# VHH binders against Uncharacterized protein YDL144C: the designs that were tried, part 7

Target 1, 356 residues: Uncharacterized protein YDL144C, of Saccharomyces cerevisiae (q07589)
Amino acid sequence: MSRILVIGAGGVGVITALSLWLKKESDVSLVVRSDYDRVLKHGYTIESCDYGRLEGWRPHHIYSSVEDAASAADNQGYNYIVVTTKNIIDGPVNSRVSNIIRPVLEKNKELHGPQLTTHILLVQNGIDIEKEIWAEFPREQYRYTVLSGIQLIGSTKIGSGHISQVGQDHLSCGAFDPQDAAAIQAANDFVRMYSNEGQNFVEFDPRVRYSRWKKLLYNAAINTSTALVGLDVPRCLEFGVNKKSTEIEVFHPAMREIIAIAASEGIIIEEEFITMFTEITRKKVFKPSMCVDCEKGQLMELEVILGNPIRIAKRNGVATPTLSILYNLLVLVQAKLKERKGLLKFDEKTATLVDE

## First folded at step 16 (VHH)

Design u4 (from o4 with D31S G54E)
Fold by ESMFold2, look of step 16:
Structure u4 (fold): chain B 356 residues (1-356), chain A 121 residues (1-121)
Amino acid sequence: as target 1 above (356 residues)
Amino acid sequence: EVQLVESGGGLVKPGGSLRLSCAASGFTFSSYAAAWFRQAPGKEREFVSAISSEGRTVYAESVKGRFTISRDNAKNSLYLQMNSLRAEDTAVYYCAAKNPKTYKWGQWDYWGQGTLVTVSS
């Protein structure tokens, strides 16, 4: 049986662990932070449109940190590390994905040397998120693959140990390197271990870069705009000038810029998706994830969603007037959040940032 | 031996037209995405247009409505029809091709040597 460590116990991570646990083909561990004591004592309460109501549920193992999961006395190594945390590359260094997963990679190497290949599945938003892993873990020193998980799910932690899933789980899983046979096999194996036929939807994704750029139409245009103004999508559309300015002057131009950036990287996204992504959320009153993160005072996935595409645009000579305005305003919002968290300090006597 | 060879550049008056060609050899062009980039003197290379192996097209905003990208897979050729040319279109134009299944960051697999387009009175 594959041993799987799921990192992140928000709505996505808990449902991920539950889906794997229900299939009974893997040994499922979950890293839980603030809810650890409560989940240890009482388990999770889960209200799931896919699986119904569960009370007192736990995966096979829970840990309060990744370090504890790696150091457990009976740890035999993990075949998969499933990362469901937000990817905040401009955040604290210990929150970087490479630093989060390092204890497991080091322990796997200690236990098995080159005989265990670690499959790192990134269930995170954005593009170029795999670059950090390749840069930080030389192939001469570590045996691993990097897999992409694109998850469309409406699942939220609504209280300590309480998860509400109101949107069906759709997961697309594939290899970032489509020529890496081990990664392709590992992605297909994960699809099998995650699939609860008739209850969730999971598929192998043969074109993960295309899929991530396509999802970026929504994330870079709509997710970011709602975060900036603190509104759900229907309100953004209805409050616009003549009920039209938001989609015509913000959403659609931003999406067209993403399509041009992707094309400058050789990835052609159909223009019909501009309409599709605008229309599927027109009547759906909820705040997208970046908007929710900002309202909760949490740092946003700003760099992987907007920063990375804009840097590609600059290298390839693609104009991004709409994305650049959104990005530069959201950089200020992110700095405000960082200041409140003590991650940067402004010296009001000198009117300058304190370098530390 | 892979080659992309551009042709059709030259001197043209503002408002005029040119058609650029790119002849591909040494690889299966029909399965590749293809693009035009350009570089004016003293400036960085900039994206102009791309076309998928199936014929779907994308244009930079600055050329949309004036330029048309097309391909002829039987002739292993990529084209750029440039109409209503302006002085700011003056640049060396490069053909590029990429296997859409290849895992590379910011890299096109093959580049041509470029063809100069000068838009001047």
Scores: ipSAE 0.707, ipTM 0.908, lowest interface PAE 1.4, mean pLDDT 91
Fold by OpenDDE, look of step 16:
Structure u4 (fold): chain B 356 residues (1-356), chain A 121 residues (1-121)
Amino acid sequence: as target 1 above (356 residues)
Amino acid sequence: EVQLVESGGGLVKPGGSLRLSCAASGFTFSSYAAAWFRQAPGKEREFVSAISSEGRTVYAESVKGRFTISRDNAKNSLYLQMNSLRAEDTAVYYCAAKNPKTYKWGQWDYWGQGTLVTVSS
């Protein structure tokens, strides 16, 4: 039986753990940081459109930290690490994905050496998120694969130990490296272990890079714009000049720039997705994830969603006038959030950042 | 030996047309995505257009409506029809190919030597 560690106990992480647990093909561990005591004592209350209402639910194992989870691995280790935390490159160093997974990778290496391959599933937004792991963990020293998880789900932590899922879970899972046979197999295995027929939708993704660029049409254009203005998608559309300016002058140009950037890498995204992503939430009154994060005073996944694409654009000579404006403004918004959180200090006497 | 060889470059007047060709050899070109890049004097290389193995196309905003990328897999060839040429289109044009089944961190697998296009009155 595969031993799976889920890191990130938000709405997505808890439902991910629940899905694996319900399938009964995995030993499921969950790292619960803030709600550890409550969850340990009372379990989770889960209201799920996929699985119904659950009271007092717990996975097989709960840990208060990744370090604790690593220590508890004992002789078995972990086959999978599922990372459901937000990827915030410009956040605290300890929140970087490489640092998050390091304790478990080190433990697995210690316990089993080359006999255990750790499969790291990144259920995160953005592009180039795998590169950090490959850079930090030499493949000559560590045995691991990196898997992509693209998840569409409506799930939120609404209280301590309380999860509400209002949108069906859709997960596409594949190998970042399409030539990595072990990764491909691991992704397929995960799809099997995660799939609950009739409840969630899970599929293997044979073209991860394509899928991630495609999703960036929405995230880089609509998620970023809504975050900047603090509006839901319908209001963004309706409040535009003649109810058209947001779509024509912001969303579509941004999406076309993403298509061009992807193309500069040999990934050809169909233009039909511009219309699809524009329409998908046109009549749905909700705020995308970056907008919600901003309103809650949480850091956004800005760099992986917008920063990395723009860097690629610059490298390949792709013009990004729309995305660049969005990025540079959101960098300021992110900085404001950092300052409020004490992650950035500005000296008003000198009008300069402290310790730069 | 893998090769991409560009041809068709030359001097053309503004408003004129030119057709570039890229001949591929040494690999299964039909399975590859292909692209045109260009580098003007004193400037960085920039993306111009790409075409998938299936024939889907993307263009840089600066060339949309003027340039057409196409391919002939039977001839292992890539083409760029350039119409309504402008002075700012002056550059060395490069063809590139990428295997869609390989990761390689988004890098193109093969590059041509380039062909010079000069648009001048």
Scores: ipSAE 0.916, ipTM 0.975, lowest interface PAE 0.4, mean pLDDT 95

## First folded at step 17 (VHH)

Design v1 (from u4 with A33V)
Fold by OpenDDE, look of step 18:
Order: C-alpha cells, then sequence, then structure tokens
Structure v1 (fold): chain B 356 residues (1-356), chain A 121 residues (1-121)
C-alpha cells in the first residue's frame, strides 16, 4: 500500500486527501499547519459536492509540519508527496516547493536510500515549476520523480477545520518528463489510487507540457487580468468598450502570445482554445483564483503563471506586449501585497526599498 | 548524418514575395515539429512560425497574415511562403526541428545554417 503525504490543507488539499482516503488504496497523511489542534481533536467538517457531508473526518495521519511528517514514529518512507500549496516563488523562502518537500526527501533517502523512489506530485498552476525541484535535488543523490497535477475544483476552506467543495474535482496527472517511465507509471498509479467512480474525475495526462501551456491561455490572460482589475470575468467582458474591448484587446492578444511562446518551444496549441476559454467563462459570475487571492491580500502565483512564460518568450524571441504589461503591473500589485505582509520594506525618506 | 538545409533566400523589394525551403535529411522529419526562426543584424533570434507533424500552424504576430508555413513530409521539406515583405523582415532565416516526445523544452533538436533574406528598395 502506498503511503501518500499531502502537503497543503486548504480546500484542495483536504479534498485530495479525502479522495485518496475514500479509495482505500493508500495510507494518507496530511500536513495541517494552522488548524492542527482543532483537526486533531475534532476532525474536519466537509461539505462536498462529490462526497456529501462528512463530520469529524480525519485521514490516517495528521501532522503539524512536514518535518513532523518526515519524523513520523513508524519511520516509514513516503511513496508520494502531493503538493497542493500555491507555487509562489517570489514569496517567503520557506514557501518554496523545494524547501517544503526537503525534509521528506531527506528522510526517505536516509531510511531507504536508492530502494525508494519518491514521487512528487505538483498540483499547482503555471509552467516550469518542476525545474526548481530538479535543480535542488540532484538525481545522483536523490531518487524521485516529478509529476504534474492539473486540477479543476471548487473547494475552499471556509473555517478552521471546515471545507466546502462546490465544484467537482477534475484532476489530470502525468509525468513532467514524458520519457521517464517511472514517472509515467507513478502517474498512472496515482490516477488509480485517486479515482472514485461517480464522484471525481481523474485521468492520465500524456502531454503535460501541452496541458500546462493550454491552461495558461486562461490563467495568463483571464486570471491575471481579472486580478489586476478586481472583477469577475463577465463584468470584465461587459464593461469593456462596446462589450468587446476586453476580449479583443486584452484576452485574445494575451492568449495568442501564450500560443506563440508554446510554439517557440515546439508545443502547438490549437487556436480554438482562445474562443473556448472566453466562452466558458462569459456567463459565469466567477472570480478566478488570482483575483480572489489579491482581494484576500494573499500573494498570487504570478511568477509561475506570467513570469516564467515571459522568460521563455524572451529566450526564444517571442514578442509579448500584452503579457508584459499585465506582468509588470501585477508585479507592482504583488509588491503591494508583500509590503502589507511585511515581506517588503520601503523607506519613504529615501524612496527606496530597504535591503534586508 | 542529420541535416537541415535552407534555401530560397535573396534580395527582394518591399511588398515582394519569397518562398523559403528547408530540406531535412538523416532523421524522421515527418514525426517532428518544425519551425522557422530569423535573426536580423544586431538583434536576437526570434520565432517566426511553427508547424506540427499533423500540419497545425502557429505564427508570430508580426508575420501573421503575410507568411505561410507548410511542410511536405514525403519530401522531408519545410516551406515558408513570405508575402508582403517589409524591410523589418530582413534577416537570416533558420529552420528547426524538434522531437515532440523529448523533454528538452525550449531547445530544438536540429537547426539549419540559415538563408539570408534582404528586403530593400
Amino acid sequence: as target 1 above (356 residues)
Amino acid sequence: EVQLVESGGGLVKPGGSLRLSCAASGFTFSSYVAAWFRQAPGKEREFVSAISSEGRTVYAESVKGRFTISRDNAKNSLYLQMNSLRAEDTAVYYCAAKNPKTYKWGQWDYWGQGTLVTVSS
């Protein structure tokens, strides 16, 4: 039986853990930071469109930190690490994915050496998110695979130990490296272990890079724009000049730039997805994740959604006039959020950032 | 030996047309994504267009509506029809091919030596 550690106990993380737990094919551990005591004592209240209402639910194991999970009394290694936290590379250093998973990788290595391959599933947005892990953990020293999870779900932590899921869980899981046989197998295994027939939708993704670029059409264009202006998608569209300017002058150009960037590295995305992503959201009064984050004063996944694509564009000689404006404005928004959180210090006397 | 060889470059007047060709050899070209890049004097190399093995195409915004990328897999050839040429289209044009099954993102597997296109009155 696979031992799976889920890191991130938000709406996504808890439902992820629940899905695995319900399948009964995995030993499921969940890292719960802020709500640890409450969850330990009372469990979770979960209102799920997929699984109904649960009271007092707990996975097999709960830990207050990744370090504690790594130092678990049974001294058994983890086969999977599922990371559901937001990827905010420009955030606190401790929030970097490599730092988050390091205690577990180190422990696995210590306990089992080359006999255990740790499968790291990144259920995160953006592109090039796997590179950090590969850079920080040499394959000569560590045995691991990196898997991609692209999830569409409506799930939110609405209180301490209280989760509300209003959107069905859709997960596509695959290997970042399409030539990594171990990763491919691990992804397929995860799909099996995660799938609850009739409740969630899970599938193997044979084209992870393609899928991530495709999703970036939405995230890099619509999610970012809405975050910048603080509006839901329908209002963005309707409030535009002649109800067309947002779509024609912002969304579509941004999406076309993403398509061009993907193409510059040999990934060909169909133009039809531009219209598709616009239409599926046209009548849905919904604020995308970055918009919600911004409104809540939380840092956005800005670098993995816009920063990395723009870097690729620059490297490959792709013009990104629309994305660049979006990015550079949102960098300022992000900085504002950081300042409010005390992550940036600005000296008004000198009108300069304080170097820490 | 793997080889991409561009041809068709030359001098053309603004508003004119030119057709570039790229001949592939030494590998299964039909299974590869193919692309055109260009590099103007003193500028960085820039993406122009790409075509999948199935024939799906993408264009840089600067050439959209003017350039057409195509391929003939039976001839192991890539083409770039360039219409309504402008002075800013002056560059060395390179063809490239990438195996879609490999992970090396952002890197093309094979490159040609380039062919010079000069648009001048």
Scores: ipSAE 0.921, ipTM 0.977, lowest interface PAE 0.4, mean pLDDT 95
Fold by ESMFold2, look of step 18:
Structure v1 (fold): chain B 356 residues (1-356), chain A 121 residues (1-121)
Amino acid sequence: as target 1 above (356 residues)
Amino acid sequence: EVQLVESGGGLVKPGGSLRLSCAASGFTFSSYVAAWFRQAPGKEREFVSAISSEGRTVYAESVKGRFTISRDNAKNSLYLQMNSLRAEDTAVYYCAAKNPKTYKWGQWDYWGQGTLVTVSS
């Protein structure tokens, strides 16, 4: 029975744990931080379009930290680490994915040495998110694979221990390295363990890089723009000059730049997706995730969605006038959020940023 | 032995045209994504255009409408038709190929040696 640790107890993480738990083929652990005491005592209330209403629900195990999960008595290690946290590479160092997962990798190595390969599934947005893992954990010292999870679910924590899922649980899972047989097998095994026939949609993704670049058309153009202005997609489209300027002068140019950057990396994204992503939420009055994060005062996944593609563009000589303006304005929004959280300090007497 | 060999570079006047070719050998070119990059003197290499194994094309904005990438898989060849040439198009042009089914950290599998294009009066 696979032992799975889900890290992150937001809307995505809790439903991930629930789906695995319902399949009854996994031993499911969840790291719960702010809601730990409430969930320990009363469980979750879940309102799910896929799985129905549950009250008092818990996975097999809950922990208040990854360190506690790794140190649990009689722990046999974890076959999978499923990371559902936001990937904020410009955020606090202790929130970096490599630092979050390190206690489990170290414990697995202590308990099993080379006998246990740790499968790290990144259910996070953006591109090049796997690079930190490869850089921080030399393959000579650690036995692991890195898997990609693209989740299209609409699931939100709406209160302490209360999850509302209004969009279908739809996971695409694959190996970042499509030539890594162990990773491919682990991704297929996860698809099987996560699949609840008739309730969710789960598929193996044979082209992880393509899929992530394709999703970036939406994320780098629309998710970012809505976050800047605090508007849902329909309002962004209708408020434009002649109801056209937002799509013609912002969304489409940003998407064309992403297509060019992907092409400079050898990944050809069909231009038909520009229209598809522009239209998919034109009539749906809801705010994309980055817009929601910003309004909640949470840091944005800015670097993995915009920073990383722009760095690739600079390396490959691709012009990004639209993406660069979006990025530089959002860097200011991110800094405002960091200041409010005490992660930056501005000295108003000198008009300068205070260094550490 | 894998090779990509560019040809067709030369000196042209502004407003002129030039056609570059890239001959591929030693691998199954028809399965690869192919691209042109260029590097002007004193500058970093920049993306020009790419074409999928099925013929779908992408262009850098600076060349769109003036350059046309194409391929002939039966001849293992990649082409770049360059029209309305400008002084800023002066560069060494490189052919590149990548197997879309393999994982490389942003690397193209094969590169040519380059062919010089000079746009000058």
Scores: ipSAE 0.754, ipTM 0.924, lowest interface PAE 1.2, mean pLDDT 92

Design v3 (from u3 with A60V E61D)
Fold by ESMFold2, look of step 18:
Structure v3 (fold): chain B 356 residues (1-356), chain A 121 residues (1-121)
Amino acid sequence: as target 1 above (356 residues)
Amino acid sequence: EVQLVESGGGLVKPGGSLRLSCAASGFTFSDYVAAWFRQAPGKEREFVSAISSGGRTVYVDSVKGRFTISRDNAKNSLYLQMNSLRAEDTAVYYCAAKNPKTYKWGQWDYWGQGTLVTVSS
């Protein structure tokens, strides 16, 4: 039976753990953090469009930290680590994916050597998110694969131990390296372990990099713009000059820049998706995730959504005037959020940042 | 031995046209995404245009409407038709190919040695 550690107990992480638990084919552990005591004593209350109402629910194991989870798996290990936290590479060092997963990989190396391969599934937004893992954990020293999870789900933590899922879970899971047979097998195995027929939709993704670049059309152009101005998509479109300037001067140019950057990396995205992503949410009054994060005072996934593609653009000589303005303004919004959270301090006497 | 060989560069005046060719050998060109990059004097190499194995094209804004990328898979050849040339198009143009089904970090698999295009009166 596969042992699976889910890291991140927000709306996505809890539903991920629940879906795996319901299938009854895996031993499911969840790292809970701040809600640990509440969930230990009372379990989760879940309202799910996929699974109905549950009260007092727990996965097979809960832990208050990844370190505790790694110690508890001593001599057994984990077959999968599923990372559902936001990837904030410019945030606190403890939130970096390499630091989050290190206790498990070190324990596996120390006690299991080549006998246990751990499959790391990144259910996170952005491009090149696996790069840090390859850089920090050389394959000659650590036994792992890296898998991609692109998830479309409407699931939110609405209180301590309370989850509301109003959008059906759709997960696309694949290997970052399409020539890694072990990773491909692990992704297919995860699809089967996660699938609850008739209740969710899960599929294998044979073209992970294409899928992630395609999703960036929406994320780099629309998610970012809504976060900058604090508006849902329909308002962004209707409030533009002549009801046209937002799509013509912001969304479409940003999306064309993403298409050019992807092409400079050998990934061809159909231009027809520009119109598709603009139109699919034109009449749906909701705020995308980055906008919601910003309004809640939470840090944004800015670097993996905008920073990384811009760095690729600079390497390959692709002009990004629209993306660069969005990025540089959002860097200021991110700094404002960090200052309010106490992660940055500005010395008003010297008019300088305290760290310099 | 894999080779990409560019040809067709030369001197043209502003507003003129030029057609670049790239002959591919030693690999199955039809499976590859192909691209043109260029490097102007004093600048870093920059992406110009790419074409998928199935013929879908992408252009940077600065060349849209003036340049046309095309391929002939039967002849293992890539082309760049350059019209309405400007002084800023002066550069060495490089042909590149990448297998889109393999995993590589920001690398194109094969590069040509380049062909010089000079746009001046």
Scores: ipSAE 0.765, ipTM 0.928, lowest interface PAE 1.1, mean pLDDT 91
Fold by OpenDDE, look of step 17:
Parts: C-alpha cells; sequence; structure tokens
Structure v3 (fold): chain B 356 residues (1-356), chain A 121 residues (1-121)
C-alpha cells in the first residue's frame, strides 16, 4: 500500500486527502499546522459536493509539521508527497517547495536509500515550478520524480477543522518530464489511487507543459488583472469602456502574449482558448484566487504565474507589453503585502528599503 | 547528419515581399514543431512564428497579418512568406525545430545557419 503525505491542509489539501482516503488504496497522512489540536481531538467537518457531509473525519495520520511527519516514518518512507500549498517563490524561505519537502526526502533517503523513489506531486499553479526541486535535489543523490497536478476545485477552509467544497474536484496529473517513465507510471498510479467514480474527476495528463501554459491564459490574464483592481470577473468586463475595453485591451492581449511565449518554446496553444477562458466566468460573480489572496492580505502566486512566463519571454525575445505592466504593478502590490506582514521593511526617513 | 538550411533571403524595398525556405534533413521533420526566429543587428534573437506538426500557427504581434508560416512535410520544408516588409524586419532569419516529446523547454533541438533579409530603400 502506498504511503501518501499531503502537505497543505486548506480546502484543497483536505479534500485531496479525503479522496485518497475514501479510495482505500493508500495510507494517507496529512500535515495540519494551525488546526492540529482541534483536528486531532475532533476531526474535520466537511461539507462536500462530491462526498456529502462528514463529521469527525480524519485521515490515517495527522501531523503538526512536515518534520514530525518525516520523523514518524520509522521503517517506512513515504511513496508520495502531495504539495497543495501555494507556491510563493518570493515569500518566506521556509515556504519554498524545496524546503517544504526536504525533511521527507531526507528521511526517505536515510531509511531506504536508492530503493525508494519518492514521487512529488505539485498541485500548484504556474510554470517552471518543478525546476526548484531539480536544482535543490541532485538526482545522483536523491531518488524522486516530480509530478504535475492541475486541480480545478471549489473548496475552502471556512473555519478551524471545517471545509466547504462547492465545486467538483477535477484533477489532471502527469509527469513534468514526458520522458521520465517512472514519473509517468507514478502519475498513472496516483490517478488510480485518487479516482472515486461518480464523485471526483481525475485523469492522466500526457502534456503537462501544454496544460500549464493553457491554464496560464486564464491565470496570467484574468487572475492577475482582477487581483490588481480587486473586482470579480463580471465587473471587470462590464465596467470596461463600452463593456469591451477590459476584454480587448487587457485580457486578450495578455492571453495572446502567453500563447506567443509558449510558442517560443515549441508549445502551440490554440487561440480558441482565448474566447473560452474569457467566457468561462463572464457571467459568474467570482473572484479568482489571486484576487482573494490579495483581499485577505495573503501573498499571491505572482512569480510562478507571471514572473516565470515573463522571464521565458525575455529569454526567447517575445514582447510582453501587457503582461509586463500587469507584473510590475502587482510586484508593488505584493511588496505592500510583504511590508504589512513584516517581510519587507521600508525606512521612511531615508526612503529606502532596510537591508537585513 | 541533421541539418536545417535556410534560403530566400536578400535585399528588398519597404513594402516588398520575400519568401524564406528552410530545408530539413537527417530527422523526421514532420514530427517536430518548427519555428522562425530573427536577429537584427545589435539586438537579441527574437521569436517570430511557429507551426505545429499539424499545422497550427502562432505569430508575434509585430508580424501578424504580414507574415505567413507554412510547412510541407512531404518535402521536409518550412516556409515564411513575408509581405509588406518594413525596415525593422531587417535581420538574419533562423529556422528551428523542436521535438514535442522532449522536456527541454526553451531549447530548440535544431537550428539553421540563418539567411539575411535586408529591407532598405
Amino acid sequence: as target 1 above (356 residues)
Amino acid sequence: EVQLVESGGGLVKPGGSLRLSCAASGFTFSDYVAAWFRQAPGKEREFVSAISSGGRTVYVDSVKGRFTISRDNAKNSLYLQMNSLRAEDTAVYYCAAKNPKTYKWGQWDYWGQGTLVTVSS
């Protein structure tokens, strides 16, 4: 039986753990940081459109930290690490994905050496998110694969130990490296272990890079723009000049730039998706994740959604006038959030950043 | 031996037209994504257009409506029809090919040596 550690106990993480648990093909562990004592004592209350209402639910194991989870592995390492936390590259160092998974990878290495391959599933937004792991963990020393998880779900933590899922879980899982046979197999195995027929939707993704670029049409254009202005998508569209300027001057140009960037590295995204992503939330009063994060005073996934694409564009000589403006304005918004959180310090007397 | 060989470059007046060709050999060109890049004097190489194995095309905004990328898989050839040429189109144009089944993102597998296009009055 596969041992799976889920890291991130938000709405997405808890439902992910629940799905695995319900399938009964995995030993499921969940890292619960802030709500550990409550969950330990009372379990989760889950209101799920996929699975109904659950009271007092717990996975097989709960831990207060990744370190504790690693220590508890004893004679059996983890086969899978599922990361559901937001990928904030410019956030606290300890929140980086490489640092998050390090305790478990080290423990697995210690316990089993080359006999255990750890499969790391990144259920995160953005592009080039796998590179950090490959850079930090040499494959000569560590045995692991990196898997992509693209999840569409409406799930939120609405209180301590309380989850509300109002949108069906759709997960696509594949190998970041399409030539990595072990990763491909691991992704297929995960799809099997995750699939609850009639409740959630999960599929193997044979084109991870394509899928991530495609999703960036929405995230890089609409998620970022809404975050910047603090409006839901319908208001963004309706408030535009003649109800067209937002679509024609912001969303579409941004999406076209993403398509050009993807093309510059040999990924061809169909232009029909521009219309699709524009229409998908045109009539739905909905604030995308970055907008919600910003309103809550939480750091946004800015670098993986906009920063990395722009870096690729620069490298390949692709002009990104729309994305660049969005990015540079949101960098300031992100900095404002950092300052409020004490991650940046500004000296008003000298009008300069304080070097730590 | 794998080769991409560009041809068709030359001197043309503003508003004129050129058709570039790229001949591929030594690999299964029909399975690859193909692209055109260009490098102007003193500038960095920039992406111009790409075409999938199935014929889907992408253009950067600066060439949309003026340039047309096409391919003939039977002839292992890539083309770039350039109309309404401008001075700013002056560059060495490179063809490139990429295997869509590999992970080496941002790195094209094969490059041509380039063909010079000069747009001048």
Scores: ipSAE 0.919, ipTM 0.976, lowest interface PAE 0.4, mean pLDDT 95

